# Ledger of designs, part 354: VH-VL binders against o27280

Target 1, 266 residues: o27280
Amino acid sequence: MDSMNVPEVLEIKRIVEESESVKTFIFSWDFRREVRPGQFVMVWDFRDEKPMSVSLIDPVRSEIGISIRRVGEFTDRVHGLSEGDLLGIRGPYGRGFELMGRDILLVGGGIGMAPLAALADEATARGMRVDALVAARTADELLFLDRLEAAGVNISTCTDDGSCGFKGFAHERLLTLEENHDMAAVCGPEPMMFQVMRILDERDVPAQLSLERYMKCAVGICGQCCLDDTGFRVCAEGPVFWSQELSRVREFGRYRRDPAGRRVPW
Key: E = the ipSAE of ESMFold2; O = the ipSAE of OpenDDE; V2 = 0.75 times the mean of E and O plus 0.25 times the DockQ between their complexes.

## First folded at step 15 (VH-VL)

Design ia16 (framework fv_acasunlimab; at its last look DockQ between E and O 0.85; V2 from the best seeds 0.00; counts 0 for: pae E 4.4 > 2)
Fold by ESMFold2, look of step 16:
Structure ia16 (fold): chain C 266 residues (1-266), chain A 118 residues (1-118), chain B 108 residues (1-108)
Amino acid sequence: as target 1 above (266 residues)
Amino acid sequence: EVQLLEPGGGLVQPGGSLRLSCEASGFTFSRYWMSWVRQAPGKGLEWVSTINTGGKSTFYADSVRGRFTISRDSSKNTLFLQMSSLRAEDTAVYYCAKWYIGRAFDIWGQGTLVTVSS
Amino acid sequence: SYVLTQPPSVSVAPGQTARITCGGNNIGSESVHWYQQKPGQAPVLVVYYDSERPSGLPERFSGSNSGNTATLTISRVEAGDEADYYCQVYDDSSDHYVFGGGTKLTVL
């Protein structure tokens, strides 16, 4: 019997300040519940519950890490916590990334680098060559650079404002990189992922993309995780999709839905 | 219609060589990893070899490594298997198969029989 | 080296439910795919990602995967379901595709 659908109250073991706006919260974890890069957990602060990607998976130390960007009331409260404080954790949920081949490209925007950092650890441990394109609006938001370098990842950076690395968008930087990868993994703002996917499709690079849409239901029961007319759910059938799956979803990259179900532009 | 067509099987002597071809149609061949899977008479399915989209990365079952070479020509939508140093245990129906999401195979050829016998 | 174990045969009466098992060490953490092969034909994908059905497959085909056992379930079995069935995974450590030995489903 698996208890992943009941919250477990866990002590914050360590807090890593990744940037001014991003912290990684580390917990002890019983790996009888296996966790794969690209899966997510529901984090409960005893008032609200939000989905968060797993950014560190360490079965040897029996630890997981969850990286959280301060973006609103819930994340402000969680950022105010200290080591020893408690959070509720449910999961893991969703389909994680699957590795193929010997050379992988990671393309991450902002907090989207969190699940890709976990994937980079797995890929390097497997002996793959890992290239990472780390993107953000500004230098302060480039995440995990030291960790990726220590793991032996070959890093390229870009920032919208040019404060670090290439000035421009991730897909513009991608056009300047060599085309020598067996696969790619992409996570970040959906408009970025759409542009990156289009380039990778033209280059015949199989890609997996992680979508973080409206996750209020952890098991796929509530229906708010559904994509457009295909019926794919981010909670159960994602959040990681192959680009082949996403090519038939009319909503991806073009619009989102508000809480009332209406189509709105990104 | 989506198809994989495998001409080129036949009878060969032990120690001989044979090249199999698999011609693809109805899908964008260059976007997919391709594989060979074989089935000896009365036996189950056995994976033989896989090649990535660009042809740079190739993978082989231990039983054929060093004797078989997988290749592809995306301009001709064709997958190849060059078999050398053939043995009686290589006798099988050889299928080509197209990668599908989750690392499955969704499109299979009809198969071609290779018989290795004196 | 990863091994998938299937029973060599299963017999079932028409209209009943067939269950075909695929055993593997911690197979519940793998994505399991299932193929149907009728005599003289190529394999056909019938379940992928443990439990997903390709477009056009009847609801009678379903799958599950937990612990050390994945199961293909065919409810309301028909004569046309008589075939060999194979499970398959991808072994990350070896970069090999691995098939089970196959199960012959006989419909009496």
Scores: ipSAE 0.347, ipTM 0.724, lowest interface PAE 4.4, mean pLDDT 86
Fold by OpenDDE, look of step 16:
Structure ia16 (fold): chain C 266 residues (1-266), chain A 118 residues (1-118), chain B 108 residues (1-108)
Amino acid sequence: as target 1 above (266 residues)
Amino acid sequence: EVQLLEPGGGLVQPGGSLRLSCEASGFTFSRYWMSWVRQAPGKGLEWVSTINTGGKSTFYADSVRGRFTISRDSSKNTLFLQMSSLRAEDTAVYYCAKWYIGRAFDIWGQGTLVTVSS
Amino acid sequence: SYVLTQPPSVSVAPGQTARITCGGNNIGSESVHWYQQKPGQAPVLVVYYDSERPSGLPERFSGSNSGNTATLTISRVEAGDEADYYCQVYDDSSDHYVFGGGTKLTVL
């Protein structure tokens, strides 16, 4: 009897500017409808609908946050909204992250840090030690640093241009870190995730990775987000996958499907 | 062939100690969390303990905490369960189980019987 | 502690469909796994993540999970399906693996 499949029109309670290209939209949320880090919602601006990860889960304030990067027409419209404006939200959908162990490594790139920020909050609340490798192209694209620090997360930064932290890619920075964690959660550009997964596997660190694919229905019926060979639906069996699952996915780290179903390289 | 072999079971008196072992083969042992699950005669399954890949993080059921110690030796592909202060209610078939995904167990040993009786 | 409730027994005729339930508070929000255990044997994973089948398991085995009830469904039941079936979740609040009490499936 849950209305999770019906868009609910919600008022934007607050907007947090995370970076030049990323905003977090905060909504009041009835937590009788559970939401987990790693799950996504479908955001409807009454013209189009797009999947977005939940980046904030605050049961105390009865709020959720959705972080959106400005990348196209839909997100341009959404970024033009103000507090008090309305959006349609349905969900949450998909499989979220599962925590295990005493310490966790988070590896995030760009907007990929969105679901990981939510996971960090949960992990720290549970008393886990959380290390986060936050990667971006440049320093000004690094997300959620203040929030993570406030939560007690140990942060390592990585930038392509070296403007902050380690100069290089996330997997290169990871190679310089010797400590093995109980588990890892990874989200970001798929090539990054592919390399990070390889390293984690070699180190015998269980890892979960959140994939991004074109999603139309979000309920596993349209097939737009199906992964080759396995038939995994990112919206249903994902978006969070274990590395063992992704090892079976040939397209992972190599290509994705566009809205027309054509293969497009990363 | 993927398998887990559990020697070490037997009869022990209350208050006694026993060390179980589980030898893994057919898969990369070091890559997986491992667990012990027990089953008392005619009863259901009860989780006992879990250990992470590195061997440093361990978890225990309340019923065995402080009495049982889980450990592993990656060089020998072996999981251990050191049991102390054994009680009659610890009598069970003890299974070692391999972590799969989603916090499930995909591979189980055939189990070893531990009987605690005077 | 989190508690999973299963019926003690379920009976089904060959060729029919067996449904084994696993009850838990808001279990629909949990990942439920199912194990088959035949007499004198170790448990075997038959369903994981509510509805996923391990490789090698027949399509006759399926699972669902919603609200307060997870269900293991075995279609076209065979004599060889007679076994005890256990549901299992992980309780995040206590870091415990939790098993149901088990259901004995009898094939008539």
Scores: ipSAE 0.905, ipTM 0.942, lowest interface PAE 0.5, mean pLDDT 95
Fold by ESMFold2-Fast, scan of step 15:
Formats: sequence, structure tokens, C-alpha cells
Structure ia16 (fold): chain C 266 residues (1-266), chain A 118 residues (1-118), chain B 108 residues (1-108)
Amino acid sequence: as target 1 above (266 residues)
Amino acid sequence: EVQLLEPGGGLVQPGGSLRLSCEASGFTFSRYWMSWVRQAPGKGLEWVSTINTGGKSTFYADSVRGRFTISRDSSKNTLFLQMSSLRAEDTAVYYCAKWYIGRAFDIWGQGTLVTVSS
Amino acid sequence: SYVLTQPPSVSVAPGQTARITCGGNNIGSESVHWYQQKPGQAPVLVVYYDSERPSGLPERFSGSNSGNTATLTISRVEAGDEADYYCQVYDDSSDHYVFGGGTKLTVL
């Protein structure tokens, strides 16, 4: 009788427009299947199934939210759906974020703020002080600022073009911020995460980072995505990794692989 | 050689004080949360205290709060546990332990016996 | 405060499989770590993150974690496996490390 690896067809209860390219789809959820920040679900549109991180976890309302950026045919089709339409959901899967200490720094780039928004909710609910550095190319691409502010999160912003907050990259902004955090969590473009990780390591701040790019290649829980030369499996061991794990991975932040397995620099 | 060495310990009267130390070598001590875990004779492991990398955040088991103080000196690669108002129930082997991913402990000191007896 | 429950003792014959349980409310949502301790020695990490093994440990040691029970499994048990075994989680609501009471494994 129902296991978390069997897709359940759920009605889209509410859709939140986060930006021109990002929507959050809200579903009623039975929390007998517990979901944690950093975990993902498989979203099935009855043609294709893709992994998506959970961006809202609300056991009081019995809801989960999944934030999706429009980048291809699958996400374009899902973005075309309306409240009342159906999607298949199964999971959750993967290793979630783990909290420790009284203070946490969140560093998010673009859609990477989605799983960090769920983490911010958990951290604030348990009484943690939360500081968030929210980065994007432009002001219009900064995500979840109102939600983070409503949760009591202390927000710093940066944009590449200077249209909001600090003008520059996330790691440049981080160099101007104080460091007294017990831990950090990072999610965004891999080059950004690599630079941020370096700074946090130099400042002796333990960090967790989410490597969601590999999830788009997942074959469900039976499929395995591996980091180069380490044996780590993103589907089984990720997507969330401690910086101590990633500092040993030659691939992280330096190159990726094309479909033929060739190394491609960032 | 990755190691935690605990040179302290001893016999103390009830109500007395003692400071334990734990010297780290073979890894970058300043990068890791550190903890003290104790074990009373014939009993199980009991977590005592934890300190973050910067030394500003400290955490204590209810049984020792207000009596024990954890601290660190990263310039000397040393972790300390200052114990005061010692009770017979504090008699135990005290281990220092290094943080590991998942919030585990991968490196442990050899253990230091503290006996609280009249 | 979170509580972990272990059986006080488990006995197995050499070559058989030993299973040591660690009970906790929704423990399947936690990362469980396991330590081996022999008399007069410091604990040694044998399984971390529910099922991962430190380098150099035999594949005979494995772990699982779901629902309210985590399990340390030692297959093809050897006399040298006789020890006390402790499970451990981190309770993030209190910032406390929590250990189970320990299980004494006796190899008959």
C-alpha cells in the first residue's frame, strides 16, 4: 500500500509566479512521507519525468512546493499548466541539508534559492539566526526576497549589473560580509558555489552545497550519477554535500562532462 | 599523523576543579567543530560539550551546564574542558572527538580518566 | 531531547550475520552513525551517514535506516568483531549529540 517510489497523481492547488521564468507549484501532501529541505521529487507530466527540488515544506497546511525554471520542453509544458491540472509526483529522494549551530549563512544564485528557501523556513522555525546572500544577474531574477523577509531572514543582495544591492558576483559580496556563522548552505551555478566554498573554507565555516545539475540526468532511484574520480553518487549520496567532500573532487568548479564523457571547462 | 592527544586527568575531591586538554596534530584543527564525550565505568558514551570553529558557540549536556566550560586555542591546536563543582557522577573517561561529515566523529583522543572521590 | 534505544546485547555464532538496531522517532530522517568500542580503547567510526563505510573497513559492515529503526549489519561475523556498538545522531533542535545506550556483541 503506497510506497514513496510509486508516483501519485496530484492536483496543482496553487501556482506562485516567482519571476518571468520561475513558478512554484503547490500541492497538498501527506506528511506520512516526510520531506526535508535539500531533497527532490520526480515530477511526471505523463510524458517525461524530471527531478525537481522542493522549495516549500509546510506541514501545518499539509503542502509542498516545487519551484521550476523554464529552460526546455519539459519545463515549458509544465509552465503551461494551470491550477486544477494534474502532475505525477514521487519521492522524496536524496540527502537533505543538515543543520547545526545557532547561525547559518545561505548563499543562493538564481533558482538555487529554491531549496535554500525551504531550508530558511526550517532554520528559522528551530530558532536559528539566518543570513541570506541572494545573487542573480539582474534585480528581476532575485528570487524569494519577500518570503525570506517575512520569515525574519537578514538579506543581502548582489546583482552582476548592479540593479539591486552590491554590484558584482556572490563571492565578491561575501568578502565584504562578516563571518561569525556556525555553518553555511550554498546552491547556485557551480562556478559561483566553488568560489563561495573557497572563501568559507578559508574562514573555517563548515558548508553544505547542493549539486542539482546532475539530477536532470537521473534515471530515478535506480540510476546513478557519479562525480569524477571519487565514486560519489549524486542520486544516492547527494545532491547535498559537505564542503569537506567537495574539496576532494577534481571536477567541482573546474569542468563538467558532455554526453560523450569529455571534460568541458566552465 | 592525524592524532588527538589528551595529557590531562587525575583524582579530584568532590566540589573540586580540573582542566582537561586535547592537543591536535596532522589536520587543520581550526577548521573543525570539536567535542568532549565521556564514559562512566561500565556505562555507555555520553556527549558532554561541543564548540564551533570560531570558539564563540558552545553547547553543553544538561548534566554539566553551568559547571563545565569548553574552549579552544586554535593557535596551539588545543581543545580544553574546564570542569568545576565536580561530583562523583562525573567520574568517567573523557574523550575529545573531531567533527566529521554528517555530524559524526572520525577521530577520537585516547581518553583521560577523571576520578571524583573523597 | 531525542532518545536512541538499542538492545543491551546480541549474540551470534562465527560466520553468521549480526543485526544491531537503533530505535528513534522518525530516525529515518536523521543521519545515523555507528561506533565500535573494544575494552580499554577509544570508539572507532564503522558506519556513517546511515550506510557509508570509512576507507579500509570490511564490506561485512553495512547500515540501513528507515522509519523508526536504523540497523547496523555485520555479515560473516568474526571473533574480532566482539565489542560494544553505539549508534549516534545529532539533534539539531537542541544542538546535542545523542548516543544510543550501546549493544554488547558476543561472538559465541
Scores: ipSAE 0.831, ipTM 0.918, lowest interface PAE 0.8, mean pLDDT 88
ESMFold2 (binder alone), look of step 16: mean pLDDT 92; pTM 0.942

Design ia17 (framework fv_acasunlimab; at its last look DockQ between E and O 0.81; V2 from the best seeds 0.00; counts 0 for: pae E 8.9 > 2)
Fold by OpenDDE, look of step 16:
Structure ia17 (fold): chain C 266 residues (1-266), chain A 118 residues (1-118), chain B 108 residues (1-108)
Amino acid sequence: as target 1 above (266 residues)
Amino acid sequence: EVQLLEPGGGLVQPGGSLRLSCEASGFTFSRYWMSWVRQAPGKGLEWVSTISTSGKSTFYADSVRGRFTISRDSSKNTLFLQMSSLRAEDTAVYYCAKWYIGRAFDIWGQGTLVTVSS
Amino acid sequence: SYVLTQPPSVSVAPGQTARITCGGNNIGSESVHWYQQKPGQAPVLVVYYDSERPSGLPERFSGSNSGNTATLTISRVEAGDEADYYCQVYDDSSDHYVFGGGTKLTVL
């Protein structure tokens, strides 16, 4: 009864417009197939397939949500879909986040907040105190604020243009916060994550970070998501890594591989 | 060299108290959660307690909750276990262990024997 | 409480492959770690996250985890591999670290 490597055609139950560029697609889910925040699924629109993080896990309603940012041809097609339309979903895959302690810090940038929103729900359900630093380029790109607030999360916002909250980058805002947490979970642009990780390490806060790489197979066989030097496969050993692991990854925060395997800067 | 040293074990009477210490060296002690794991003579491993890096969060096995207190001093690179109301079943070798990732322990002390006997 | 079940003992001839199992309800969804403990010594981490190997450990040590059983595999067993082996998980529901009962590996 494993969903691994078997696409299931699912009907879009609901669509939530999170922002101008981000929609959450909600599906009925059989929770005999376990899913953890930080894991991803492969979304198939019957033409192409892309990895997407799970942003909602609702065992009560038997639903999962996948938040997708419009960034290209595939996501353009998906964003054109309506409730009742069909998508193929296989997974979940990868290593999800682990929760440690009683007080946790979430640091998310842009669509990176997707898996962290799911993590926030789990953490709050467990009675943990959750602080979230939500970053975006502009106020209208800040994601899941109402949802996080409703869950009892303490939110700090950060925008590049200062249109909401702290003016600046996430790591700059983090420097102004003095509290140390039991652990941190980070997801967003890799340069952001790199700087945030540095600060968390200096503060002796154990941190998990979710990486984004080009993924083709999702099962650790194609090698397209391999990280230099370590051989870590983002789809298999990740996408969630501990800072201790990423400290060994030379390319982290510096460059990634494109579909052709070439190095491309962030 | 990375190591954990556990002095403080010994013989104590039932109902008595004992404080264990674990001194860390060779790694940044303050950066890691720390734990105590014990092993009764001829028995398996049993988790006892864990403390976060800041010391704000502590966790205990049901068998020791309310009797044992875990603490740490980052300035001294030292982990502590204050044991009170000791019982015969608390007799064991006590190991301090360093958190690695994913709740694994990658560094262990050599252990110190605590014997609770009248 | 979550319970991990290991066979009390496993015997293997030198050069052969030893397999030590760790049973638990839906353990395949958990991260399993393995420790080696030789007589009079502290435990040593030999496998973490089901199949990851710490630096310095030989490739002879491997792990897998699926369904209700995690397995530590030691290929080309040597006399020096004789030890007690413990599996371990973290139970989120109880906030407990849980160890198996341990398996004594005897090299014949």
Scores: ipSAE 0.915, ipTM 0.948, lowest interface PAE 0.5, mean pLDDT 95
Fold by ESMFold2-Fast, scan of step 15:
Structure ia17 (fold): chain C 266 residues (1-266), chain A 118 residues (1-118), chain B 108 residues (1-108)
Amino acid sequence: as target 1 above (266 residues)
Amino acid sequence: EVQLLEPGGGLVQPGGSLRLSCEASGFTFSRYWMSWVRQAPGKGLEWVSTISTSGKSTFYADSVRGRFTISRDSSKNTLFLQMSSLRAEDTAVYYCAKWYIGRAFDIWGQGTLVTVSS
Amino acid sequence: SYVLTQPPSVSVAPGQTARITCGGNNIGSESVHWYQQKPGQAPVLVVYYDSERPSGLPERFSGSNSGNTATLTISRVEAGDEADYYCQVYDDSSDHYVFGGGTKLTVL
């Protein structure tokens, strides 16, 4: 556990530009420290440390990938780095996704496809049939389509503006998909996840949802990660929750916490 | 009251057949994967079979595959285990169990004794 | 197939701490669940997701899971804790539930 909590300084081996705002940073990794889809690491640029989901887990090449969206000062600095530069990585932390059954539905919005891409690789390697609904505001913000196709995933897309696939929101597209799945995994904007969860609950599909909300620490409780009715700690008990856990949380889908811990409606 | 009730069981001869049932109440049965777990006299817990919510996917321990069939009727909140070609080593208390987060079991039936003997 | 190894028995005095281990290859990457079973009764879930407790269970029950060993810890042991304890994981490569062989806890 000490080795998980001490940052390891790693060289950026490869950078993949996923979109104008998203890059995947690939590092050599010692898999004696196991990493599972849905877990996150703390990324340290020698000034600040931020949590990032693992988007690639490749034991054959001994590599992990971390996909980072450019949203502020820290991520802008990291996006400015080049292959050969160094970052500190600590972890992994959190509950990962858990697989069961012969088929799985993935529903991802924007950067939420990052942890789901790693899950798709694991599910496919396990022999599961994988269907993915990839949602974004515009076609340019759809992530990992080529990687999902290469893995043999059955892909449906939707964009808010109709620039690729179904024109509309993820839950509207999901209503037009008739297949029964043994389980589902969902990650993206909270309002999208709430609507998707309701549909999956009605269809009796057990679902896991990843809440990549404002996290300040990877150890113990954080006010910005607390859920109202249950007191769940995203960094300790999450980020992956079963729909059964989230259906009783008043906060989920209705409001979020800003960096100061204040309630902000979606 | 949240419970699983198992009214089946009994004595059956080797090579015989028996159907176990498990009736759920106090929760929405259709939303959960369900399993059968058995325990031979004086022995530990052994997983037998699991069924998905839709009934589309079923899974079996190697020792029972081809002989046992798990099924469900969600309109009646009932789980079934059809056992055929029974052997002495199938003698056990059979529990139905409800899926819980993390792939645990939170609710268990009271157990039904199945004795395979001539 | 995946195998979970438990000691067959553990003995403790009242008020002491009991530790029951569950060994498995890289079990720290699995979610481990623990069941208590008293004679003639169905199993009862006492710890799930490595360290979480079901509502209504005593705080004396706790768990940990790292590397190749998961541990159920029962602090301030009471006579009523005497039972068989089983660990359990789900092997997602085969869609099989796997139980340990069980540990008999004796409270002297």
Scores: ipSAE 0.830, ipTM 0.917, lowest interface PAE 0.7, mean pLDDT 88
Fold by ESMFold2, look of step 16:
Structure ia17 (fold): chain C 266 residues (1-266), chain A 118 residues (1-118), chain B 108 residues (1-108)
Amino acid sequence: as target 1 above (266 residues)
Amino acid sequence: EVQLLEPGGGLVQPGGSLRLSCEASGFTFSRYWMSWVRQAPGKGLEWVSTISTSGKSTFYADSVRGRFTISRDSSKNTLFLQMSSLRAEDTAVYYCAKWYIGRAFDIWGQGTLVTVSS
Amino acid sequence: SYVLTQPPSVSVAPGQTARITCGGNNIGSESVHWYQQKPGQAPVLVVYYDSERPSGLPERFSGSNSGNTATLTISRVEAGDEADYYCQVYDDSSDHYVFGGGTKLTVL
């Protein structure tokens, strides 16, 4: 193994509170280790190690940002840290998003907006027209709206409870948008991504979707992150897949695996 | 069975025009980006042009920009290349190619020869 | 204008391993695809995404990509592997697809 596969202990440079449950942790980063939107890192708190989305890629300040939602013991401990505290970072890993054409649609649910925010920055820097559909349960959980607006992204919102934008699910809002784009990038809860993928397929819009699976090795040798009927390793062949790759995967949208590898319904 | 067929081609004088077609079968044509790739006699592969699924985005190699126009007709499962202001250096076998994952080309036609000569 | 450099020819004995290189500035950051073309025939995709094989392709075809060099490896070379081989990337700075100049593999 090389330095990419060994955790580097990094100091938290600053913390951005994105919502009550989501923080972005910013680290100095040597961009000789290239980072692409859609790639992930393994974050090590000296007890446990979890995959996390890269949400900020800033070569000018030599910084990356990692957005983490508080959902359990590991993320509770990380959310308790302050600027100056240390975390281990391995990576980046995985296949990132590939930009295609001049018009892109982003569809993000909850924390799934994190990698899409990084992609939006790259797309707008290339002069692409970027539309984003940002979804959450409530208005307080909509992520990165100010950042996306500042980047020149055309934003549509939806919330389950109707507190901001369209009342309903992301795929329901998408049906009302009657748009066609050169490509789409999708990240969020897998049931949402499945429904969104169906609509984009009917519209003949090539889509890339970012999947999350439980992982231990992050380099594709342990098999814990495999999709069950293809042998694709989310950490190596993904996490970003084209929709036609996922159409051949029986488990996508149907079930997930727990840390022990057992099937669990969505 | 996935197949691409390029009828057409032929001999054209310099400055002339020619339209190539590529008929697709065995896959849902409207879902894939399509490309033209050419190969001059005894030379390597050279990308010529690419068109998005909707036809709204088109891309051209510098050597053909302004002279060639890529288009598609999804109702006929057909890709086109309208070539104008042809030059001797445009002499090549022209392949139709289907987009594959990662911006590769997985299905190629057998090619059609275009000869530009007096 | 991104350039891919391939050796013009490679010769190997039957049963040995052929390695065909594709050089490019920081090509390790690109997804590299490989094509086989036999005389008078259309190209055939043999490796994509650096190392993935299309369905139906023999497992003795493999690829790697790091630094400034991508490599197509053909194990246990057979006479039927004699062909021209091209590498290809997409260059996002120009929005162009780029092929290498090709390598003639001779099996003797």
Scores: ipSAE 0.007, ipTM 0.571, lowest interface PAE 8.9, mean pLDDT 85
ESMFold2 (binder alone), look of step 16: mean pLDDT 92; pTM 0.943

Design ia18 (framework fv_acasunlimab)
Fold by ESMFold2-Fast, scan of step 15:
Structure ia18 (fold): chain C 266 residues (1-266), chain A 118 residues (1-118), chain B 108 residues (1-108)
Amino acid sequence: as target 1 above (266 residues)
Amino acid sequence: EVQLLEPGGGLVQPGGSLRLSCEASGFTFSRYWMSWVRQAPGKGLEWVSTISTGGKSDFYADSVRGRFTISRDSSKNTLFLQMSSLRAEDTAVYYCAKWYIGRAFDIWGQGTLVTVSS
Amino acid sequence: SYVLTQPPSVSVAPGQTARITCGGNNIGSESVHWYQQKPGQAPVLVVYYDSERPSGLPERFSGSNSGNTATLTISRVEAGDEADYYCQVYDDSSDHYVFGGGTKLTVL
């Protein structure tokens, strides 16, 4: 059996254009190497390797999907690929989301909806009631609305510019929602996640949050992957954390670290 | 500092009822799912019941469903287990337990003995 | 309902390594937690999330989980490690906590 630390070269089976800047790349997958929502894989284009969250998990079709936003040189090259081209994939890595209860709230910002779309599929299959708050800067950046609707998810939207749904930020929209949930899952920009976590904490809703930004470290040895108050490593113990873990971390949502290890405000 | 205290055990006849209580201190009780776990004399741990933070969702082991009711009063930091239609097989030490990350239990009560005997 | 299987007993000499197994169908896809219980006492969490240790616990305790078997490993066993050990998972399809039957560790 292949080691998780060695990339397997896989053919791009299908490409779905999710938006102007986001594509989902679909691969055949051997589910002897089990994958859960919230886990990530390392994607290798034979020059550079980057971590990407899994956005589709389909053991019936033996497929996984990886959604990639175009933001730099690596992602630009990957977006230039076609069906039939090859990529190296290794993993999965990290803790996945864990479900409990009868209903769940998903709060996603931008590309953060990618791992939450996979989670929505699992929660729906489990028989949970799923409510999703989908947030983006503009209507064109709202992702996976058709997949969520097809799965029977109750969808609320918000955009910073007001081009779709509520005009404002995710946490502002959340304050207008009256439902409580047995649990929540949150993924998006860290400042958004911090504000959302505070509201869920005040409502006594246990939440899991994905800290995807730290996954830039391929394998966690560097001290920069540690969180200040606890010293635990995102690559080793994350990227998904319970809100109870993050409430004790002074850096979450307030500070980041530069290459020298200094605190820098968001 | 962090504690769960359980004063509510006793002896009851088969078919009888008993209410257990568990008072939390040293943490914000309202933020955590809470559970009851029991252990018959000389036997292993058996999960009994769990309640969500808001009390809107409750779950029960098949052996106690319909007979036991879990509830909470977060204003008093107290977890309850109302036991009815008690059977000899319900004789056990009952522990309250606090939810922990990964869906584990990090803090356990001292345990309270419930004896169901004629 | 989901079932966890543990051996009823394991015996080791002081300084040796004890391994306690927990069997379950596809248990490698679950998060496994381990508890130590001494006579007359409440259980104590010793390993969570398959392999993580609570703050203040000796580094001699470790865990692994793959396929159909999770394992609690206690290195350099001491007389004070003699206890019953229980594995536990959460079955999210039923919202039930599931415990193994327990393993008595005897230090010779």
Scores: ipSAE 0.807, ipTM 0.904, lowest interface PAE 0.8, mean pLDDT 88

